# Designs tried in a protein design chat: VHH binders against Protein Aster-A (GRAMD1A). Part 2

Target 1, 172 residues: Protein Aster-A (GRAMD1A), of Homo sapiens (Human) (q96cp6r367to538)
Amino acid sequence: SGRLLINSVFHVGAERLQQMLFSDSPFLQGFLQQCKFTDVTLSPWSGDSKCHQRRVLTYTIPISNPLGPKSASVVETQTLFRRGPQAGGCVVDSEVLTQGIPYQDYFYTAHRYCILGLARNKARLRVSSEIRYRKQPWSLVKSLIEKNSWSGIEDYFHHLERELAKAEKLSL

## First folded at step 17 (VHH; from p3 with D102G S103T Y107V)

Design A1
Fold by OpenDDE, fold request of step 18:
Structure A1 (fold): chain B 172 residues (1-172), chain A 118 residues (1-118)
Amino acid sequence: as target 1 above (172 residues)
Amino acid sequence: QVQLVESGGGLVQPGGSLRLSCAASGFTFSDYEMTWVRQAPGKGPEWIATIYDYGDTMRDDSTKGRFTISRDNAKNTLYLQMTSLKPEDTALYYCAKDWEYGTSYDVRGPGTQVTVSS
């Protein structure tokens, strides 16, 4: 099951928006800093074709659970799909594996970014997320995973949306 | 002149099924993502699902298990297959060429009414 986290139009061209989100851009750097992510590494995009590329992100995230670790290591794998020439933009699928958290072996999160060009300086961003289970947890454990995961996911993408909106204003 | 026309709505009992259609004209249908939204009386518009130009879909969790979005580019038609309908699904259903979640749309049709009642 998935949730739609972002579905907004920005006065930023699709290519620029893609660069902001999926390159080592000042925007991304600033955003990750605001999220208090540390030890961020970005591999270059690589792939067999122009339409299908892959990269890996590693970083450390803060954990707010007082009974758990203060931080967790994350490996995020992103796959880029380019859209057709008329639509512009791209789709990026992200799989996020978090280590050092309770029940880490039970699940990972998946996200889909969709950038659609609407005009030269206008693009839509859609982001959806889901929790994928590798093991079937007991009901109580599942509830905890869901609660904690969605809280973090929603905060992250809502923050991203706000920062994009700010950046949009600066670009006008 | 972009036009969208929804059809297929009606009165159905709980647990029933409906298939909505949206006929598109005035633009290159295959080049655009299409979206189904609904609006119940007294409520704001609710996003249901989007099907992209490349065929992938994104769906709201609340209806994902019951509703399926699809398209036929040859017929310039968008579909919404609804199953296991509930009274809470009662709403005016719209198709949209461009939709901003919870806010506005570029183009939509007049809508088709779906009423789920015993």
Scores: ipSAE 0.014, ipTM 0.328, lowest interface PAE 7.3, mean pLDDT 88
Fold by OpenDDE, fold request of step 18:
Structure A1 (fold): chain B 172 residues (1-172), chain A 118 residues (1-118)
Amino acid sequence: as target 1 above (172 residues)
Amino acid sequence: QVQLVESGGGLVQPGGSLRLSCAASGFTFSDYEMTWVRQAPGKGPEWIATIYDYGDTMRDDSTKGRFTISRDNAKNTLYLQMTSLKPEDTALYYCAKDWEYGTSYDVRGPGTQVTVSS
């Protein structure tokens, strides 16, 4: 029951696109700054093989709730699956845990990034997201979680798509 | 030379079902994600569903409950099973190897016409 948030082709090679999104790249740094994320930390990718790796991101996000905290701590775990050499690209699964928000124990968000190489300087990015529940909230609470979560998720990835589009133009 | 050929379209009554096929050639089919899109008269292209090389799928919410995408790599064929068809589903349906959401494609067949009418 997820949502497709990005489904776009960029005039950037798959490897470059992967580097932009999933390394400590200037692009990612700038993007997160634009999102007003603070205290950003990135662990190195680690794993038993080059094809399967994991890293952890921590950062602070601004919260607009007037009755709550002004910020929240986030732990994002990313798992990288590299595609074979023929197809190029990768899949990254992301689990985002936010602390300091209402009903934080009830849910987390999950995102799947799919990069597919189409040509030397062309790749497709697809991003899908879902809300995963650890507990079953009653209907009103679920509605609240859904409304607030999707608003933030959609804004984030729509912004990402726009910034990628800008970046590819600079590469031409 | 990359080629895609859609088939299976036709005239169907509301509530009916159709199964579209897309025959692929000229590339290693199993290594690529494939997409169904459609375009109705006067409207822009609309993304329906994508199936990845590893089998996962993404589907548009408007058709997700009624349409299913699948593939047979041994036959180099992409499928779209459509059920509970509505007049609003009337469109030219395309198979695409490369699709940019809602805008363009690099590789697409000539399409197969689906018309839902009582």
Scores: ipSAE 0.014, ipTM 0.302, lowest interface PAE 7.2, mean pLDDT 88
Fold by ESMFold2, look of step 17:
Structure A1 (fold): chain B 172 residues (1-172), chain A 118 residues (1-118)
Amino acid sequence: as target 1 above (172 residues)
Amino acid sequence: QVQLVESGGGLVQPGGSLRLSCAASGFTFSDYEMTWVRQAPGKGPEWIATIYDYGDTMRDDSTKGRFTISRDNAKNTLYLQMTSLKPEDTALYYCAKDWEYGTSYDVRGPGTQVTVSS
């Protein structure tokens, strides 16, 4: 079961929005720095066609763990889909695997970004997320995983939405 | 098989109102977001509004407050309520499934003409 985190129109075109979020752009670099992500690496996009591509990001995130390490390692795999060569928009599915957190082998998070072109300089972004389980935890552990994960996911995407709104005002 | 048919257009005075309808068939209407788009002579298509399957809406800023999109899933019908009409609203209005700017991947109706003139 998923949760819708972003559903907004931005005054930037779909191709530009895709570049901001899914290339090694100044916007993405700045956003990840604000989130305190370090050791960021991005593989090239690769795949059988321009309409179906994949890449891997690795990075280190801060965590609030006074009893253990203050950071965790993340591997994020992104798969990009485009309906066809005319489409300005795309769908990106992301799977995020984190090491260095409680119950790390039980779950990962999945996120779907949908970009739809509305005009030359206007696009819609939808982002939804879900928690996917590899092992079925007991109900109390599941509640803990869900509470902590949703708090982080909501903070991340609401912050992303605010930064996108700020950045669109600077675009001409 | 998928079919959309618009109605409710016509000639109206500036400041007037119209309610456009879009009858849908050949698909499970309640499962899809739907879009109103307009196109004036010599201009490109202009997105007006989208309504999601769960009922929330998005409207373009230029017509916000004057145009309202709605749906009746029991009747497989999409609506556009237009008020405070201006001559610059004169256009062919159509509803669409799977619409995206700059592509031909959508299914749309033939449209209904709205003409705002004294």
Scores: ipSAE 0.599, ipTM 0.855, lowest interface PAE 1.4, mean pLDDT 91
Fold by OpenDDE, look of step 17:
Structure A1 (fold): chain B 172 residues (1-172), chain A 118 residues (1-118)
Amino acid sequence: as target 1 above (172 residues)
Amino acid sequence: QVQLVESGGGLVQPGGSLRLSCAASGFTFSDYEMTWVRQAPGKGPEWIATIYDYGDTMRDDSTKGRFTISRDNAKNTLYLQMTSLKPEDTALYYCAKDWEYGTSYDVRGPGTQVTVSS
């Protein structure tokens, strides 16, 4: 029941694209600011090997619902799987826990970033997302969770894609 | 529901040629990279070639000079032109959506059998 949100080729090398998205890069900082994320913290990548690492992001997101909190706290855990030197690129799995929203205990969102190197200065980015349920909500609640979650997720990644496209043009 | 259906396989003599087809449905074919893989008895899946949505291709060196991947987005069809076939090319050939370069694939068809024998 997941959705593919980004499936695009950028004229940016896989390593550069990875750096932009998954380091404390100016690109990421600017992007998160555009999203109105506040109190952003990034832990360093850590792990037993260079090919398998984990980091944690915390931030506050604005909530557009007139009823309820105007913001929510988010903890995002990212796991990085680097591709071998021959393939280039990486896979990043992200689990996003949001607090302060209706039915927060019922679900979390998961994202998979796939960066594939196509050439020295060309890479494909695929992003897929899903809502994972910890509890089984009844149909009406599920509909509400789905509606609110996908709206935010789609906006976020569509915005990301646009900003990457802009950055691509600037690098040429 | 994504569906892939391979066809065009069969029995061929060494040195012969075959053209495989993969009919895609259930998704916007033109937006996705497509891949051919094969699996011989007793062996793991082997990546052959990928064609991207923008038309570029990547191919394994072992078959690069003999096999050609192409696509027709208007027909939602992926092709594999095989030439100079060898007995070692005998395998079940699969069409795959979003192959992760020798590791995994999103969706594949049931496959079409290619047998190269004298």
Scores: ipSAE 0.012, ipTM 0.280, lowest interface PAE 8.7, mean pLDDT 88
Fold by ESMFold2, fold request of step 18:
Structure A1 (fold): chain B 172 residues (1-172), chain A 118 residues (1-118)
Amino acid sequence: as target 1 above (172 residues)
Amino acid sequence: QVQLVESGGGLVQPGGSLRLSCAASGFTFSDYEMTWVRQAPGKGPEWIATIYDYGDTMRDDSTKGRFTISRDNAKNTLYLQMTSLKPEDTALYYCAKDWEYGTSYDVRGPGTQVTVSS
């Protein structure tokens, strides 16, 4: 499903990695600050069980636009799935909708985070992304959407992977 | 019914080589990542390597490249090639589908014993 951006083992346990990425953690706060995200809000996780929960994030991101606004508003909806109560790992599906960019009504991006426990203090993180279209753009518009979106997605997740590697070493 | 059966274990001298096999049935083998895990007596399970459905692999660094996971989808078979074996490699080796540390949600075989000793 889409492009694989992260496929790495970290020497932190699955529950800790989940907290770093999906709670209001110092790691997440610092990472978003490095990305220059502003106006960050997070709803509480809620749902019908601990194995199926949902939250919404809103934030403002910088964009590279020489002829228009320099920032855009984002709504990110995250849905967490867990195999059962024994699992330290989880799958988080996120859908990211951006306002204030060209062709915003045509598409959104989707990202799947898979955390799998490998040992008490070892976990695998896989992140894959795709661009989902709500309207079928003409080929030239699609090329523009794809080029800009993948550039941003790749930079974001490669940066995330590097910061996770640094945080892993600090906690050792 | 998902079934996994390992073979190829045995007694081997230090420095030797061994090839483990895992015969799979009851599911579409080519659609799933597969994992080798080992467990020495009195110790917890230790992840060894994973092979994805698309062929890429991931292995634990502690074996320092001595073990190679592979698969033959036409034969529904998973392999672990072990070289330069050491006494600390002595363990029960099993293959698993849907393996995750700390859970009982996987399907695994009964395992094959590897013993490295003079």
Scores: ipSAE 0.644, ipTM 0.869, lowest interface PAE 1.0, mean pLDDT 91
Fold by ESMFold2, fold request of step 18:
Structure A1 (fold): chain B 172 residues (1-172), chain A 118 residues (1-118)
Amino acid sequence: as target 1 above (172 residues)
Amino acid sequence: QVQLVESGGGLVQPGGSLRLSCAASGFTFSDYEMTWVRQAPGKGPEWIATIYDYGDTMRDDSTKGRFTISRDNAKNTLYLQMTSLKPEDTALYYCAKDWEYGTSYDVRGPGTQVTVSS
């Protein structure tokens, strides 16, 4: 039910990679700007422990639609889990709800980021994604949802992987 | 109870080869990624390779082309094929389930010693 979009080792420690992706970092700011995301708002991380936290992002994304709306509003909820105090890595589950697109009430996308420390300056990032349905669309509509959603998801995460690779080289 | 037991280590001359084995029990081996790690005296643990439940692998650049991780799910066994061994490869080699650098949350075996010397 899902797709693996990133499965790569970066020469950046797990804590640093987490900061790059999940804090208000220069890396994240630059990446979102390259994606042409606008109106970006990040809530603080909050939760009952350092090992279990949640935040909400809101932003506007461009969409490729020559005969309709050119942008859509997004609410992304991220929940961070850590195995315990020793872990430099984490798992972040993201749920992405998009408004201003066809069939927006039928589905949302979910993404799991897994950061695993391999050495002081080495970490693995795995990212997988899933389309989750709230209402069952007719088969032709489902095919349209799947095609458009996977195209966007793949572009986003392949771009993220390239930018992470560039950033690790600058750190060396 | 999860248990891992390594074997196949020993003394070998530079340029030689060894095949390490890791016998697994107490869990459904085929459902989990598995990792080989080594530790030389006075040094921290060093990740070598990981093999996923679906068979794909990841290897550290430092041993790329010389070490190959594999698994036989029917035998609940993990392998590390080592070739072109160097004195720098001398270490205790262990397999681990749920390994993560800097933590004690994994299950690992006692390890098998590999010594590369003439």
Scores: ipSAE 0.672, ipTM 0.881, lowest interface PAE 1.0, mean pLDDT 91

## First folded at step 24 (VHH; from A1 with D31S D61P Y105H)

Design D2
Fold by ESMFold2, fold request of step 27:
Structure D2 (fold): chain B 172 residues (1-172), chain A 118 residues (1-118)
Amino acid sequence: as target 1 above (172 residues)
Amino acid sequence: QVQLVESGGGLVQPGGSLRLSCAASGFTFSSYEMTWVRQAPGKGPEWIATIYDYGDTMRDPSTKGRFTISRDNAKNTLYLQMTSLKPEDTALYYCAKDWEYGTSHDVRGPGTQVTVSS
């Protein structure tokens, strides 16, 4: 069910990579703009400690629908876990709920980002994703959900990986 | 309790080869990624390579393909094949579980010294 979308080393430290992806950074703002996401709102991170935090993103995404709505509303909840106060890396679990698409109440997508520091200026990013079902559709509908969802997930994360690679070159 | 013990280091001339071994015990070796790291005196630790539980590897490109990480899950053993060794490769080499730069939560062995000189 799950798929590994990114497994790459970047020439940027773990804390910086985390800031690029999980703060309101110029990198994140630019990336979301390239994806044509609009109405982007990010809550502050909050929680028990710097090692366990949560935030919510809301945004509007484009969808290809010639006879209906051309956009969909998204709520993404991110939960950050840090191995300890000294760790440069983290794990972020993301749950993405999309409204305005077929069978929206049947499923959501989940994504796990793992950032691991390898050197002061080097970090590994792993991203894996899965489709989680809240209701069980019959097999034909499930196949359509899987096809459309994986297409979007793969495009998003392959694009993210390319933009991270570009950004690390500009940082050197 | 997790334990790691490295072996296979020694004195070698430039251009030579060595194979380092890391014997693992106290955990399900086949379920974890494993890492080789080196540290020369007066320098910070340097990540060399990682091998995942499913067999794929990732290595620091700065070694230009001279070092190959591998594992034998039946023997609970991690390997580092080193070729075309250079004096700058002189360091203490250790294997680690859960290694992360800048932290101390990993389990590592005592290391094996590799010295490359004439």
Scores: ipSAE 0.389, ipTM 0.773, lowest interface PAE 2.4, mean pLDDT 89
Fold by OpenDDE, fold request of step 27:
Structure D2 (fold): chain B 172 residues (1-172), chain A 118 residues (1-118)
Amino acid sequence: as target 1 above (172 residues)
Amino acid sequence: QVQLVESGGGLVQPGGSLRLSCAASGFTFSSYEMTWVRQAPGKGPEWIATIYDYGDTMRDPSTKGRFTISRDNAKNTLYLQMTSLKPEDTALYYCAKDWEYGTSHDVRGPGTQVTVSS
């Protein structure tokens, strides 16, 4: 089942918020550094229209499992949906594939970012996440996947929310 | 056809309270988030609060908790309880489906006028 991880209003316009999160912005760079992500690469957004675009992120994440690898390679595919050319809001779907971890072939994580403009300098951000299984693991394996994945996901988005909250204060 | 009809507005003195209602029809009300917005003459629309289909709410912090959004799905009605009203709260108040700032895809009623004046 999916989880709603962020549901907050920020004192940042929808377009600005989108730029912060989904461009090669100083905010995003700083945030990923704080997360200790390394070897970050961002492909340009591409698509048949401005309202539908796709990009790929690659990066290395630290792994805290003492019995496993200390890092893992990640490929994240993001798809951007804009409601219209003049609409400040957007939806971004991301699929995150992590390699080099136990049971990597069983699952990936999916996230949906929803940005909605509320005012010139206010926007709502909703982020929901889910674990998607390519094949059904037995119960113990599933439990392990769930435990490890949600721990990382929750920490990531909670951290993101905090940093956004800090950033909005600086923009005022 | 989606229809929204706001009511409950009027003239009130500063510090007073009003409860606005919005009657919804033409769609499955309970399945949609609903929003209150207002617009004063010469100003753009201002977001007040949103209530989601699952019941959670968001509100503009600038209102300092004076406004509370709620809904009765059985009655297909959206409410806005306003307290400690101020002259600057004077505006047309709209119930909105699919609200988003800067866009025109939302559906709103004709609005109900709220005037706060001594």
Scores: ipSAE 0.455, ipTM 0.785, lowest interface PAE 0.7, mean pLDDT 92
Fold by ESMFold2, fold request of step 27:
Structure D2 (fold): chain B 172 residues (1-172), chain A 118 residues (1-118)
Amino acid sequence: as target 1 above (172 residues)
Amino acid sequence: QVQLVESGGGLVQPGGSLRLSCAASGFTFSSYEMTWVRQAPGKGPEWIATIYDYGDTMRDPSTKGRFTISRDNAKNTLYLQMTSLKPEDTALYYCAKDWEYGTSHDVRGPGTQVTVSS
């Protein structure tokens, strides 16, 4: 649900794309470094089955704040779903909580990644995002939250799509 | 009961055009993405195109200029417009709901044969 940010086919199989995005892969490490994320910690995936797993990422992101802190702390919880052990594709739901920004207690962002296998060497990635409110802000404040959040979300995922496109060109 | 029935296949000459139809019943057609897939004898399935419930489409880049997927939600019908057909396009074409490469959990029709030859 929400706003669709990526809807693309990549020339990489579904399981490989999952590894690139959701393991501690060279692709993910490089992407997060390009985003200037620091203090990156990933928990292992754990859960009741290979079809339902969860992990937590923590990291520090840069923010554009002329009158306050220049960085913010993030906790991202990812939950992975697969239809069965043999499914090549998956769905990953991400919830991102940011500390050190204005109105941090009012909202968090949620992102859904859907990977679908189309061929041995092709997969579709869809990513959609939404802003979820815990407290109802005054209208002007809500406009600021949405402007800044959507700007960051769009930059992040459009950058991710470009880097995936670059990486697939290097695949054999 | 979910049913998909393809039609519109047949023999066409190279360079010709053909429009395939897929009649859907037993589910809320307008709420689901739908997919065309083809398979030649002795070969694996080949994804052709997908159309989303909101109307956007996605096609295999290698064929995107020749094949166009569309839908008519009022008639519960999926279409594949094929142009500039080549002998290499000869295959059984089927539509599917919930299709994923390497699995068998989809619902598909029996398919319609497309044969491109002189």
Scores: ipSAE 0.401, ipTM 0.782, lowest interface PAE 2.1, mean pLDDT 89
Fold by ESMFold2, look of step 24:
Structure D2 (fold): chain B 172 residues (1-172), chain A 118 residues (1-118)
Amino acid sequence: as target 1 above (172 residues)
Amino acid sequence: QVQLVESGGGLVQPGGSLRLSCAASGFTFSSYEMTWVRQAPGKGPEWIATIYDYGDTMRDPSTKGRFTISRDNAKNTLYLQMTSLKPEDTALYYCAKDWEYGTSHDVRGPGTQVTVSS
């Protein structure tokens, strides 16, 4: 069901890595622009404590569709969990709903980011992803959904990993 | 009553090899990621390697592949194979369950001393 996309150590502390990925940072802004995402909005993080928070991103992504729209609207809901107020690391669960694609009402994608502090200037990032179905498609349709979704997920996270590696070199 | 007990440390010459063991009890060992950490006198803890419950590993690239973490879930035992040892590797080595840097609530063993000296 799920796939591990990133399992890497970066020479960046856990709190800094969280800021790079989950605040409105120059790193995140640049990364999303490289992915050609447009119309990007981020809600503030909100919740009943600093250890449990939620935000919503909306953006437009390019798609390959020869007979239809060349872009799709996305709503991404992120839920942040921290083990305690002193913890440097966190877990962020992301749910991504895409509008304007075939069979959009059948599925969404889910991603879990795990940041663990390993030293003052060292952290692990683990990212895993899953396709979740609201309706069960016929086998041919499911195969198409799986192929297209995994291709996009892998490209996105492998690109993210490369950009994080570049960014950590600049901080040294 | 979680218990972790390290063994296999000792005095070794530069370039030598050593295998550390960590015997685990009091929890379902196979369900948890396990970590090796070292600490030299006067220095902070240094993460070495982690092995996940599903068997994948991650290790500090700065050790340049000299250290290999492994586990035997049937024996509730964690291992660290160390090769090409250097004087800089001299430290107290301990295993930990659910370890994170800066966390005061990690579960660890008392450690085993590794000394690399001519």
Scores: ipSAE 0.049, ipTM 0.527, lowest interface PAE 6.1, mean pLDDT 87
Fold by OpenDDE, fold request of step 27:
Structure D2 (fold): chain B 172 residues (1-172), chain A 118 residues (1-118)
Amino acid sequence: as target 1 above (172 residues)
Amino acid sequence: QVQLVESGGGLVQPGGSLRLSCAASGFTFSSYEMTWVRQAPGKGPEWIATIYDYGDTMRDPSTKGRFTISRDNAKNTLYLQMTSLKPEDTALYYCAKDWEYGTSHDVRGPGTQVTVSS
């Protein structure tokens, strides 16, 4: 039911890649702007340890679907996992709740980012996504949710992969 | 207990080929991604390639396709086919479970020495 959307090696170290994706970095800011996200807010990472942290993102996304509003509010909760303080990589689980769209109470999307250090200046990024249902929709409704959600998710992460590829070239 | 044993190393001339093997035991081999790494004297470990449990592979592009990773789950064996070997490829080669650069939580075998020299 899930999809692997990114599975690539970048010429960027694991720590740098983490900073790019999961801090208030110029890369992330630029990327979200390119995505036409507005009203972006990022809470600081918080937690009892550096190996387990949580933050919340809020933003507004454009909706291209003719059904419903032209924009939607999003609350994204990210949970960061590190194997240890000396770990080069990390896992980030993201739960994305979109509000103001049809059938918003039925589902949310979940994403797992896996960053693994391969060398000083190389890291692997794996991103997988799934649609999680809080309620079981009728068949037709489920089809609509799947169609609309995957189109947006795939576009987002494909764009992310492209931008990361551009960024790594600039770092060489 | 997880055990990995590399073999197939040796002395080869530049331009030669060599096939390394890694015998795995103590875990469900087919359920884990496996990695080849190497370490030359005075250098840190270098990632070569990874093969996932579902069969896909990822490799360091700097090797320019000279090295191919594969696996035989029925034999619990990991392979590294090396071609067009260069003196710079001289190193101790390891197969690794749970490889990550900069960490020591991976499990490796004792390694097999590959020496490329005329």
Scores: ipSAE 0.430, ipTM 0.770, lowest interface PAE 0.7, mean pLDDT 93
Fold by OpenDDE, look of step 25:
Structure D2 (fold): chain B 172 residues (1-172), chain A 118 residues (1-118)
Amino acid sequence: as target 1 above (172 residues)
Amino acid sequence: QVQLVESGGGLVQPGGSLRLSCAASGFTFSSYEMTWVRQAPGKGPEWIATIYDYGDTMRDPSTKGRFTISRDNAKNTLYLQMTSLKPEDTALYYCAKDWEYGTSHDVRGPGTQVTVSS
């Protein structure tokens, strides 16, 4: 069961929005710093075509949950889908593996970014997330995973939405 | 050669329903996202909905759920189910591959006219 976390229209063109989110942009750098992510590494996009590419992100995140470590290492794999050479819209699937946390072997999180150009300087961003289980945890463990994961995921994407809104205003 | 052919339009009374179809050929339909757009006289193109190759959809919230986009990859066909139609929905409806507002998109059909009137 996934959750829709962002479904908003920004006065930023689809291509620009894509650049902001999925390149080594000042926006992304600033955003990750605000999130207190450290040791961020970004591989270049690579793939068989411009329409289907992958990259890997590694970074360290702070853990706010009192139960467990204070930080965790993350490996995020992003896959970019662009359908059509003239289309500014794209979909990015993200798989996020967090290491060093309780029950890390049971699950990972998946996110889908959908960017659609609505006008020259207007695009919709839709982000949905889900927790994917590698094996079935017993009910109590699942509850803990869900509670901890969604708290972090929701905070992250709500913050992202706010920062995008700010950036939108600055671009006017 | 990429071809898109819309059908299913017509005259309908307010509150009525229509199902539009878009027959696609000349490309691997299942591998591409598809979009419905409409244009009324004197107005610019209006995005309605997009369905991605993997089935996810996005739609204009202003339609308030009245329109549903779907696809049948086996038939290379895109659909738009319209319900509770209003006079304001009167427009030329067309499907598009690689749709992006404000840019040239040469891959679209001639459109099908939808007229909602009493």
Scores: ipSAE 0.053, ipTM 0.462, lowest interface PAE 2.2, mean pLDDT 90

